# Ledger of designs, part 19: VHH binders against Acetyl-coenzyme A thioesterase (ACOT12)

Target 1, 210 residues: Acetyl-coenzyme A thioesterase (ACOT12), of Homo sapiens (Human) (q8wyk0r340to549)
Amino acid sequence: CIHWDISKQASLSDSNVEALKKLAAKRGWEVTSTVEKIKIYTLEEHDVLSVWVEKHVGSPAHLAYRLLSDFTKRPLWDPHFVSCEVIDWVSEDDQLYHITCPILNDDKPKDLVVLVSRRKPLKDGNTYTVAVKSVILPSVPPSPQYIRSEIICAGFLIHAIDSNSCIVSYFNHMSASILPYFAGNLGGWSKSIEETAASCIQFLENPPDD
Short names: E, the ipSAE of ESMFold2; O, the ipSAE of OpenDDE; V2, 0.75 times the mean of E and O plus 0.25 times the DockQ between their complexes.

## First folded at step 13 (VHH; framework vhh_6qgx_2)

Design t2 (from s1 with R54S S57R; at its last look DockQ between E and O 0.16; V2 from the best seeds 0.00; counts 0 for: pae E 17.6 > 2, placed apart)
Fold by OpenDDE, look of step 13:
Structure t2 (fold): chain B 210 residues (1-210), chain A 124 residues (1-124)
Amino acid sequence: as target 1 above (210 residues)
Amino acid sequence: QVQLVESGGGLVQAGGSLRLSCAASGFTFSSYAMAWFRRAPGKEREFVAAISWSGGRTFYTDSVKGRFTISRDHAKNTVSLQMNSLRPEDTAVYYCAALTRKSYYRSEEEYDYWGQGTRVTVSA
């Protein structure tokens, strides 16, 4: 986990974005599940399991980008999030969040401190980026009330198809240490991913009023 | 001490089902792929099924495809083999085995740890 340093905020944020792009560019993804509008890929490496969730969304890419980059809205569609509060606005496109999760098998709920870095497409490009990673923030130390969890590398790539539709790809680079938390097998995990993806699509196609 | 302990074997009629289980201890379970092998009377031990360290990939010998399912539980450090539509030719001693992530799944010599086996007998 990276220690947050305000003096290096630009480089840390850029590294966040680049890490997600590198993850997405990896070779060896295998199809795990295919359902309507949702496709799940997995990449198994030596000590890492990565997941790629592809969603076909009937919403403009720029809208999806705006909605997904606002993590305060994440609890509205993702059951793994109870709360998500802004800690600090690092820049217009970089934010620090404190996230809490529901109680599962543990006595304590999990929490996370994450850096979210969003980027619009470059000139002539059609891909939006929302990168996420855990950071160590001295102002938000671990609490006895929570189990501090970690996101190594995750986020969204949003590809515009046309003016009213896009492909939303979610990536997560996960360590082997998280496997015991997925009900003992990837099958159940996949079902959960599908449900979350469906909820995400519904949220993006029917956004709440601001 | 490393231990692989198989259970669930027994006598079953053709067309029946059995579920084998293997309990692992004494090593980091999540760092190993798990497999089932079997040795029929008068035959050499052969590969049956394997599951990768994450559980994301499974491998089967052709003769059991569609009938057998391998799975693992990371919380309990167990690997299971659900055997459906059993045939007399499935009669064998079934062995649980573990290998590192970098090894080939179908090669017996690549496995580091082995159980003592559980006997499965399928009557005609």
Scores: ipSAE 0.023, ipTM 0.369, lowest interface PAE 4.6, mean pLDDT 90
Fold by ESMFold2, look of step 13:
Structure t2 (fold): chain B 210 residues (1-210), chain A 124 residues (1-124)
Amino acid sequence: as target 1 above (210 residues)
Amino acid sequence: QVQLVESGGGLVQAGGSLRLSCAASGFTFSSYAMAWFRRAPGKEREFVAAISWSGGRTFYTDSVKGRFTISRDHAKNTVSLQMNSLRPEDTAVYYCAALTRKSYYRSEEEYDYWGQGTRVTVSA
């Protein structure tokens, strides 16, 4: 896990974004499910399972980017998030968040401390980036109330198609500890991802008044 | 030294079945994804099937789906390929292969270790 260091903010932000882009560019993604507007891919490496959820969304890419980069809105559509609170506004494009999650087969809920880094498309490109990775922040240490968890690399790549539609791709690089659960619960796992993706599409196409 | 030794090849008539086996030694078997490839006479080696290190995911080329089944046995350090409803086009040398730390099961360039192969001939 990376230690947060404000004096290296720019390099940590760029590393966060680059890690997401490298994950997306890996070979070997294989389709696990195709439903209407949603495709789910998985990538199993020796010690890691990664997921890629591709969604067609009838919303302008810049709006999807604004909505998805604001993690305080994540609980409105993603049932895996209970709260997302800003710890620090590092820059216009980088924020630190404390995130809490629902209890899952444990006595305690999980929490996370993450850096969210966002990027608009390069001059010749059409892709927005919202990258997420856990950091160690001494001012927010693990507490007995939560099981401190880790996001290795996750986020959104948002590809503009035309002025009113985009492809939203979510990536998550998960640890090996979920592989036995994945093997034993493939049907339930896939359905939960499909439902979360559908909720995301609904949210992006019908955003709250803000 | 890593060794992969295939067995179970032979001559079979179309519509018949064979079970191939690959015995692995010289490495931690549970840390590797395992695969079968085949090379038909005069052709390039092609992907047939793969199984993840845990056994939780399996992959097949389209021409064998529903006919072939890959499995692994961690107690015996073996991977097997059950081949049913065999066709003359399945005639090939079948190779066992092992892969660690790479994400793409279908490309032979990704595999670290290979067996010498076992010959399967399917007659009309």
Scores: ipSAE 0.000, ipTM 0.131, lowest interface PAE 17.6, mean pLDDT 83
ESMFold2 (binder alone), look of step 13: mean pLDDT 87; pTM 0.894

Design t3 (from s1 with S107E; at its last look DockQ between E and O 0.52; V2 from the best seeds 0.00; counts 0 for: repeat EEEE H107, pae E 13.9 > 2)
Fold by OpenDDE, look of step 13:
Structure t3 (fold): chain B 210 residues (1-210), chain A 124 residues (1-124)
Amino acid sequence: as target 1 above (210 residues)
Amino acid sequence: QVQLVESGGGLVQAGGSLRLSCAASGFTFSSYAMAWFRRAPGKEREFVAAISWRGGSTFYTDSVKGRFTISRDHAKNTVSLQMNSLRPEDTAVYYCAALTRKSYYREEEEYDYWGQGTRVTVSA
């Protein structure tokens, strides 16, 4: 986990985005599940399991980008998030969040401190990016109320298909220790991922009123 | 009742300075980030500057960087915009705005409260 340094906020934010791009560019992804609008890929490496969830969404890419980059809205569609509160703004496109998770197996709930970095497509590009990673923030130390968890590398790549539809790809580089908290349970994590993906699609196609 | 009242606008020559002030009332000032927006004649409202909840972070649109400074006074519930080296293109109605910890600071639609604005005119 990276220690947050305000003096290096630009480089840290850029590295967040680059890490997600590298993850997405990895080879060896295997199809785990195929549903109507959802395709799940997995990549197993030493002590690391990465997931790639591809979603076909009937919404403009720019709208999906706006909705997914606002993590305060994530609890509305992702059951693995109880709350997402903005800690601070880093830049126009970078934010720090405190996240809480539901209690699993009578344990203390997990919490996270994450940097979210969003980027619009470059000139002549068509991909929106929303990158997420955990950071150590001195102003938000671990609490006895929560077990501090960590996202190594996660996020969304959003590709426009046409003016009213896009492909939303979610990536998550997970360690074995945090898998239960992001997948619900190890035995049924695929189904949980499918359900979450379906919920995400529904949310994006039927966004709540502002 | 929530109120944001801007002051300090006026006519100034190019190269001159103005200090805008916004007095906030009717809400918990420390729970809100504060910002300045402006609307030039015939143009849409645009972001100018923002300051975080505790005042530790400030943000500026590119065209005003190095010339404008946003600050806040928690004791007085005020936010200020020091504008130096003013240019004719800075001519606009300037609005004070407030928002909670809920979104990105540049997004106009996310601000909860707005002032009525104060007019700044910079002559060539």
Scores: ipSAE 0.482, ipTM 0.786, lowest interface PAE 1.1, mean pLDDT 92
Fold by ESMFold2, look of step 13:
Structure t3 (fold): chain B 210 residues (1-210), chain A 124 residues (1-124)
Amino acid sequence: as target 1 above (210 residues)
Amino acid sequence: QVQLVESGGGLVQAGGSLRLSCAASGFTFSSYAMAWFRRAPGKEREFVAAISWRGGSTFYTDSVKGRFTISRDHAKNTVSLQMNSLRPEDTAVYYCAALTRKSYYREEEEYDYWGQGTRVTVSA
């Protein structure tokens, strides 16, 4: 887990984004589920499980990017997030968040401190990136109310299909110690990946007015 | 009954300075990110500057970086925009806005509350 250091903000941001792109580019992803607009892939490497959820969304890619890059909106569609609060705007493309999750099996709820890094596509490109990883931030230490948890590498790659539709791919590279706690399903047995993906599609296609 | 009231606009010569102020009432000021937008004659309203809910982060559109400074005063529930080295292109109606999500957005659609605006005219 990486210690947050504002003097290294740019390199940490780039590293966050590149880790997500590297994860998505790996060989060996296997389809484990397909329903209507949702495909789920897994990749097992040694003691690590990675998940890729691919969603077809009837929303412009730039809108999906705007909505998904703002984690304060995440609880509106993802039931595994109780709260997502901005700790700091470290740049226009990078923000630190404190995230809390619902209680599981009478255990303490989990929390996270994460760096969210976003990127628009280069000229003539068609892929937006929203990368997420945990950082250690001394001003927000672990507290007895929560089990401080870790996201190694997660995020969204959003690929434009046409002016009104896109493919949203969610990735999560889990450490062996937190394999049952996917970012898209932080409850152990309480939610399914497919239901969360469907909720995401509905949110992106019908965003709240505020 | 949320209100945002801008003040400090006026006529100023190019190269001059002006300080805008926005007084906030009817909500918990410390829970909102604050921003300034502007609308030049014949143009759409555009983002100028934003400040996070605790004041730890600021953001500026490229054309004003180094010339404008946003700040907030939690004791007085105000946000200010110090505008230096003003140019005729800065002529606009300036609007104060507030966002309850504690993070700023450049898109005006994301802001919950708006002031009525204060006019700034920069003469050549």
Scores: ipSAE 0.000, ipTM 0.178, lowest interface PAE 13.9, mean pLDDT 82
ESMFold2 (binder alone), look of step 13: mean pLDDT 85; pTM 0.877

Design t4 (from s1 with L99M; at its last look DockQ between E and O 0.87; V2 from the best seeds 0.00; counts 0 for: pae E 8.0 > 2)
Fold by ESMFold2, look of step 13:
Structure t4 (fold): chain B 210 residues (1-210), chain A 124 residues (1-124)
Amino acid sequence: as target 1 above (210 residues)
Amino acid sequence: QVQLVESGGGLVQAGGSLRLSCAASGFTFSSYAMAWFRRAPGKEREFVAAISWRGGSTFYTDSVKGRFTISRDHAKNTVSLQMNSLRPEDTAVYYCAAMTRKSYYRSEEEYDYWGQGTRVTVSA
C-alpha cells in the first residue's frame, strides 16, 4: 500500500491511472458470463484474480465519466459502498476519499482510504479513465470500528461509442486471498456482479437530479 | 444565517496588485472549502481559485496561475485572494463561495453559499 506524499502527487496520480490501463491491456482475459448488456471476464495470474465487467450503457460517455468519477455518488448505485466522503482535493482530477462498506457475513465492516484519479481522453481519443487505489494517510488512521482494507488497482475505462452511448468497463485486481472463494463460488459471484452492473447501468441512464 | 462578504475590490492599473478578502459567518468555517469565481462583463461566471477546508491544497485556473494566491485564516474566518501582475482581462466582479466536502471544486453547482461580489477594474 502506497504512503500518500503530497510532494509527489502528480506521479502517484499518473501511476494510479497507468496501473489501471496496464491491467486492462493484459492478455488472457476469459469470458465467464454474458448477459444482454453485461459481459464478465476473469484473468488468473500467479495466484491473483482480476475481474473485468463490461457494460453497454445508453448514456453519453462524458456524463458517465462525471457520475462515476464522483465517488460521493457511488453509494446511490453500488450496495457495497455505504459512504464515500472526500478527505481532501489533490488536483482538479484527483481526490482522496474515505469509504465505508456494509457488514458482510461474520466480518466487521471494512473501510478504505483511496486516491481516485480521473482523466479525460486526449483530444482525438475516446476513452475516459477513473482509477482507484488505496493509500496510507496518517491523518486518517485505522479505527477500531472498521477493518482497514485495501484496493490494489481498480476503476473504470469508459469508451465513447456515439453521442448518447458508451461502453463502461470496470476492472478490479484482487489479491490471492480471495481466489479460493471465487473459484468455489463462481455462479453466486457472477450473479452478484451482474446485479451490481445492472444497477450501475440504471444509475447512469437515469441519473438523480443534482 | 450564512454570510459571505467580499471586500478589497477597486480600480488598479495594469501590472498592479490587489488583495481581496471574504469574511465568512453562520457556518463552521473549518468544514468548508472556499473558492473565488469571477464574472467579466458579458461573460459567464468562471472559476478562479479554490482552497481546501484544511488549507493544505490550493488550485487555480490557468490564466491566473503564478499571479494569484488564495489563502485562508481560520482564526478570522476569512479567505483571501492576492492578485499580482494584474491585466485588463482580470476586470470582473469577484465572488467568494463555500462548499462542504464535495468532489470537484471547479463546478459552480457544487457550491452551497455565495457572496454578492466585489468589483475589480484593471485599467490599461
Scores: ipSAE 0.013, ipTM 0.491, lowest interface PAE 8.0, mean pLDDT 85
Fold by OpenDDE, look of step 13:
Structure t4 (fold): chain B 210 residues (1-210), chain A 124 residues (1-124)
Amino acid sequence: as target 1 above (210 residues)
Amino acid sequence: QVQLVESGGGLVQAGGSLRLSCAASGFTFSSYAMAWFRRAPGKEREFVAAISWRGGSTFYTDSVKGRFTISRDHAKNTVSLQMNSLRPEDTAVYYCAAMTRKSYYRSEEEYDYWGQGTRVTVSA
């Protein structure tokens, strides 16, 4: 996990975006599941499992980008998020968030401190980027109320298909520490991912009123 | 009742300075980020500057960088905009705005409360 340094906030934010791009560019992805508008890929590497969830969305890419890059909205569609609050602004396109998760197995709930970095397409591009990674922030130290968790590299790539539709790809590079949780219930894990993806699609196609 | 009351506007010559102030009441000041927007004659309202909840982060539109400084005083529940090296193109009604913890500080639709504005006129 990276220690947040205000003096290096620009480089840290850019690195966040680049890390997601690198993850997405990896080879070896295998199809794990295919349902109506959702395709799940997995990539197994040494002590690392990565997931790629592809979603066909009937919404403009720019709208999907706006909604997905606002992590305060994530609890509305992702059951793995109980709350997500803005800690501070790094820039117009970079924000720090505190995330809390639901209680699992009668344990303490998890929390995370993450940097979210969003980027619009380049001049002739059609891909939006929303990158997320955990950071160590001194102003938000671990609490006895939560188990501090970590996102190494995750985020969304949003590709415009036309003016009213897009492909939303979610990536997550999962650490070895969470692998045991999936090893025993891969089927349940896949189903959970499908359900979350479906919820995401519904959210994006039917956004709530502000 | 929530109120944002701007003051400090007026007529100033190009190159001059003004300090705008916004007094906030009726809500928990520390729970809100504060911003200044402006509307020039015949133009839409535009973002000028924002300051985060604790004052640790400030942001400016490009045209005012290096000339304007936003600050806040938690003890007085005020936000200020020091405007130096004023230009005729800075002529506008300046509005104070407040928002809770949201991600888009440049978007006026994200702000919860607005002042009535104070007029700044910069003569050539």
Scores: ipSAE 0.737, ipTM 0.888, lowest interface PAE 0.7, mean pLDDT 94
ESMFold2 (binder alone), look of step 13: mean pLDDT 87; pTM 0.902

Design t5 (from s1 with R54S K102R; at its last look DockQ between E and O 0.83; V2 from the best seeds 0.00; counts 0 for: pae E 6.7 > 2)
Fold by ESMFold2, look of step 13:
Structure t5 (fold): chain B 210 residues (1-210), chain A 124 residues (1-124)
Amino acid sequence: as target 1 above (210 residues)
Amino acid sequence: QVQLVESGGGLVQAGGSLRLSCAASGFTFSSYAMAWFRRAPGKEREFVAAISWSGGSTFYTDSVKGRFTISRDHAKNTVSLQMNSLRPEDTAVYYCAALTRRSYYRSEEEYDYWGQGTRVTVSA
């Protein structure tokens, strides 16, 4: 897990974005589910499982980017998030968040401290990026109320199709330590991902007023 | 109960400098990001500058970058705006505002508390 260092904020931001792009560019993604507007892919490497959820969305790419970049809105559509609060404004394109998750199976709930890094496409590009990774921030240490958890590499790549539609791809690079638990419940896991993706589509196509 | 009180406005000639100050009371100052907005005659209020609650990050609208500097003093519960190389288009009423932990620092609808404003006039 990377230690947050304000003196290296630009390189940490770039590294966050590059990690997501490299994950998306890997070979060997295998489709495991296809329903209407949603495709789910997995990639198994040695001791890692990664997930790619591709969604076709009837919303302009720039609007989807604005909505998905704002993690304070994440709990409106993603049931895995209870709260997302800004810790600090690092730059216009980078923010530190504290995230809490719901209690599962009567264990302590998990929390996260993450760097969210975002990028608009360059003049000759059409892809927006929202990258997420955990950082260690001394001013927000682990607390006994939560199990401090880690996102290794996750985020969204948003590809414009035309002025009113886009493809939203969500990626999550997961630790091998949870593979035995997921392998035993793969069918239920896939259905939960499909339901979350559908909720994301509805949110993006019917956004709250701002 | 909550008060944000701006001061330091006045009349200056183009190319001059002015320092605005905002005194905060009635809330936990260190828990809030602080910002300056301005309203020019006949215009809507617009974002000028913001500073994070830690003071580690500052943000500016493009038209003031390199000329204005926002800062905060946790001991005195004040936020300041140093305005250099002033232009006639900087003429406005300047407002101090406070925002708790949200990502929309440029949107005036997101701010919890507002001052009454201080008038700045920059003569041609």
Scores: ipSAE 0.068, ipTM 0.527, lowest interface PAE 6.7, mean pLDDT 85
Fold by OpenDDE, look of step 13:
Structure t5 (fold): chain B 210 residues (1-210), chain A 124 residues (1-124)
Amino acid sequence: as target 1 above (210 residues)
Amino acid sequence: QVQLVESGGGLVQAGGSLRLSCAASGFTFSSYAMAWFRRAPGKEREFVAAISWSGGSTFYTDSVKGRFTISRDHAKNTVSLQMNSLRPEDTAVYYCAALTRRSYYRSEEEYDYWGQGTRVTVSA
C-alpha cells in the first residue's frame, strides 16, 4: 500500500490510472460466467486472482462515468459498501474516500482508504477510466472499530457503444490473502458478482435523483 | 445559527485588487469545503473558486485562473478570495458557500450554506 504524499499526488494519481490499464491489458482471461448482459472473466496468476466483470449498459458512457466516479453513490448499488465518504479532493479528477463495509461472519467490519482517479477519453478515444487503489493516509489511521483492508488495483473502464449505451468493465486485482476465502465458495462468489453487476446496471440505467 | 458573512467588496478600477473574506459560524468549519460564487447583473450565479477541507487543493473557473486565489484559515473559520488584475467582467455579487462531504463542487446545488453576498464593482 502506498503512502499518500501531497507532493507526489499527481504522479500517484497517474500511476493509479496506469495500473488499471495494465491490469485490463493482461492476457489469459478466462470466461467464468455469462448471464444476460453480464460476463465474468477471471485471471489466475501466482498468488493472485483477478476478476473482470463486463456489463452491457443502456446508458450514455459519460453518464456512467459520472455516476461510477462518484464513490459516494457506490453504496446505492454495491452491497459490499456500507458507506463511502469524501476525505479530500486531490484534483478535478482525483479524490480520497473512506469506505466502510458490512460485517461478515460476526467479525469487525472492514474499512478502506482509497484514491479514486477518473479520466475522460483522450482525443479520438472512446474509453472512460475510473481507477481505485488503497493509500495510507495519516489523517485517517486504522481504527479499532474496523479491519483496515486494501484494494491493490481496481476500477472501471467504460466504452461507449453509441450515444445511449456503453460497456462497463469492472476490474479487481485480488490479493493472495483473500484467495482462501473464495476458494471455498467459488459458486457463491460468482453469484454475488452477478448480483452486484445487475444492481450496477440497474443503477446506471435508472439513476436516482439527486 | 449557521452564518456566512462576506466582506471586502467595493468599487475598484480595472487592473486593481480586492480581498474578499467570509466568516463562518454556527457549524464545524473543518467539516466543510468552502467556495466562492458570483452573480453578475442579468446573469445566473456561477462558480468562481473552491478550496478543499484540508486546504490542500484549490479549484478555479477558467476566467479567473492566475488572477484569483482562494484560501482558508481554520483557526479563524474564514475563507478568503484574493482578486488581482480585476476586470469589468468580474463585476458581480460574490457569495461564500459551504458544502459537506460531497464529490462535486462546481454546482451551486451541492452547497449547504450560503452567505448574503458582497458586491464587487470593477470600473473600466
Scores: ipSAE 0.683, ipTM 0.860, lowest interface PAE 0.7, mean pLDDT 93
ESMFold2 (binder alone), look of step 13: mean pLDDT 86; pTM 0.884

Design t6 (from s1 with G56S S107Y; at its last look DockQ between E and O 0.72; V2 from the best seeds 0.00; counts 0 for: pae E 6.5 > 2)
Fold by OpenDDE, look of step 13:
Structure t6 (fold): chain B 210 residues (1-210), chain A 124 residues (1-124)
Amino acid sequence: as target 1 above (210 residues)
Amino acid sequence: QVQLVESGGGLVQAGGSLRLSCAASGFTFSSYAMAWFRRAPGKEREFVAAISWRGSSTFYTDSVKGRFTISRDHAKNTVSLQMNSLRPEDTAVYYCAALTRKSYYRYEEEYDYWGQGTRVTVSA
């Protein structure tokens, strides 16, 4: 996990974005599930399992981008998130969040401190980026109330199809050891991902009023 | 009742300085980030500057960087905008705004409270 340094905030944020791009660019993804608007890919590497969830969304890409980059809204559609609170603004496109997770198996709930870095498409591009990674933030130390967890590399790539639709791809680079904590068990993992993806699509197509 | 009251606007010559102030009341000031926006004649309102909840971080639109400084006083529940080296293109109505910990600071539609504005006119 990376120690947050405000003096290096630009480089850390850019690194966050680049890490997600690298993950997405990896070869060897295998289709594990196909549903109507949802396709799930997995990539198995040594001690690492990565997931790629592709979603067809009937919403403008820029709207999806705005909604997904605001992690305070994540608990509205993702059951793996109980709360997401803004710790601080790093820039107009970078934020620090404190995240709490539901209790699993009568354990203490997990929490995370993450940097979220978003980027609009480059000139003539059609891909939005929302990158997420855990950081060590001295102002938010681990608490006995929570098990401090870590996101190594995750995020969203949002590709505009037309003015009213887009493809939302979620990526997560996970260690094998933490995988059960996200899905409860390996057997229900794919179903859980599918359900979360469906919820995400519904959220993006029917966003709540502010 | 929530109020944001701007002051300090006026007429100034190019190259001059003004200090805007916004007095906040009716809400927990420390729970809100504060910002300044401006609307020039015939243009849409645009972001100018923001200051975080504790005042530890400040952000500026590119055109005012190095010239404007945003600050806040928790004891007085005020936010200020020191404007130096003013230019004719800085002419606008300047608005004070408050935002909770729920969104990014560039989105004016996400701000919870707004002042009525104070007019700044910079002559050539």
Scores: ipSAE 0.701, ipTM 0.870, lowest interface PAE 0.8, mean pLDDT 93
Fold by ESMFold2, look of step 13:
Structure t6 (fold): chain B 210 residues (1-210), chain A 124 residues (1-124)
Amino acid sequence: as target 1 above (210 residues)
Amino acid sequence: QVQLVESGGGLVQAGGSLRLSCAASGFTFSSYAMAWFRRAPGKEREFVAAISWRGSSTFYTDSVKGRFTISRDHAKNTVSLQMNSLRPEDTAVYYCAALTRKSYYRYEEEYDYWGQGTRVTVSA
């Protein structure tokens, strides 16, 4: 897990984005579910299972990017998130968050401290990036009321199709600390992911008025 | 009932300095990030500088980086903008603004409170 260091903030943020792109570019992703506008892939590597959820969304890519990169809005659509609070701003497009999650099986709830890094497409590109990874931040140490958990590499790649639609791909390099949030068995796991993805689509297509 | 009151504007020759202040009242100052925006004649309002709610992080638009310094004083509920090496292009009305703990400071429409502005004129 990466220790947060302000003197290296640019390189840490760039490596956050690059790690997500590398995960997405891996070979061997296998389809495990297809439902209407949602496609779920898995990738087995040694003792780790990675997940890719592809969603077709009737929303402009730049709007999806703005909504999904703002993690304070994550609890509005994702029931696995209780709160997402900004710890501090790192840059225009890189922020630190404290995240809390709901109780599972009467266990102590989990929390996370993460760096979220977002990037618009390169000049001739069509892909927006929202990358997430855990960092160790001394000002927000583990708390007795939570089990401090870790995201190795997760996030969204948002691929513009046309001016009013996009493909939103969510990736997560699963670790033991977050595995309970995606169910333990394949069948229940897939259904939970499908429900969360459908909620995401609804949120992006019908954002709150502000 | 919330008020943001800017002061310290005026006429300054190029190369000179000014210090803007913004007095805040009617809200919990420590819960808000603070920013300065400016509107030059005939142009849209643009971001200048921001400081996080704890004062731990500061950010600047490229054209003022190295010349302007934003700071906040929680005892006095003020945010300040020290403006050095002023240029004619810095001529604008400068606005103080307050933002709750949101993810991004660049979205002007997300700011909750705005001051009325203080005019800064930089002569050649």
Scores: ipSAE 0.558, ipTM 0.806, lowest interface PAE 1.7, mean pLDDT 88
ESMFold2 (binder alone), look of step 13: mean pLDDT 87; pTM 0.896
ESMFold2, look of step 14: ipSAE 0.066; ipTM 0.554
ESMFold2 (binder alone), look of step 14: mean pLDDT 87; pTM 0.898
OpenDDE, look of step 14: ipSAE 0.470; ipTM 0.780

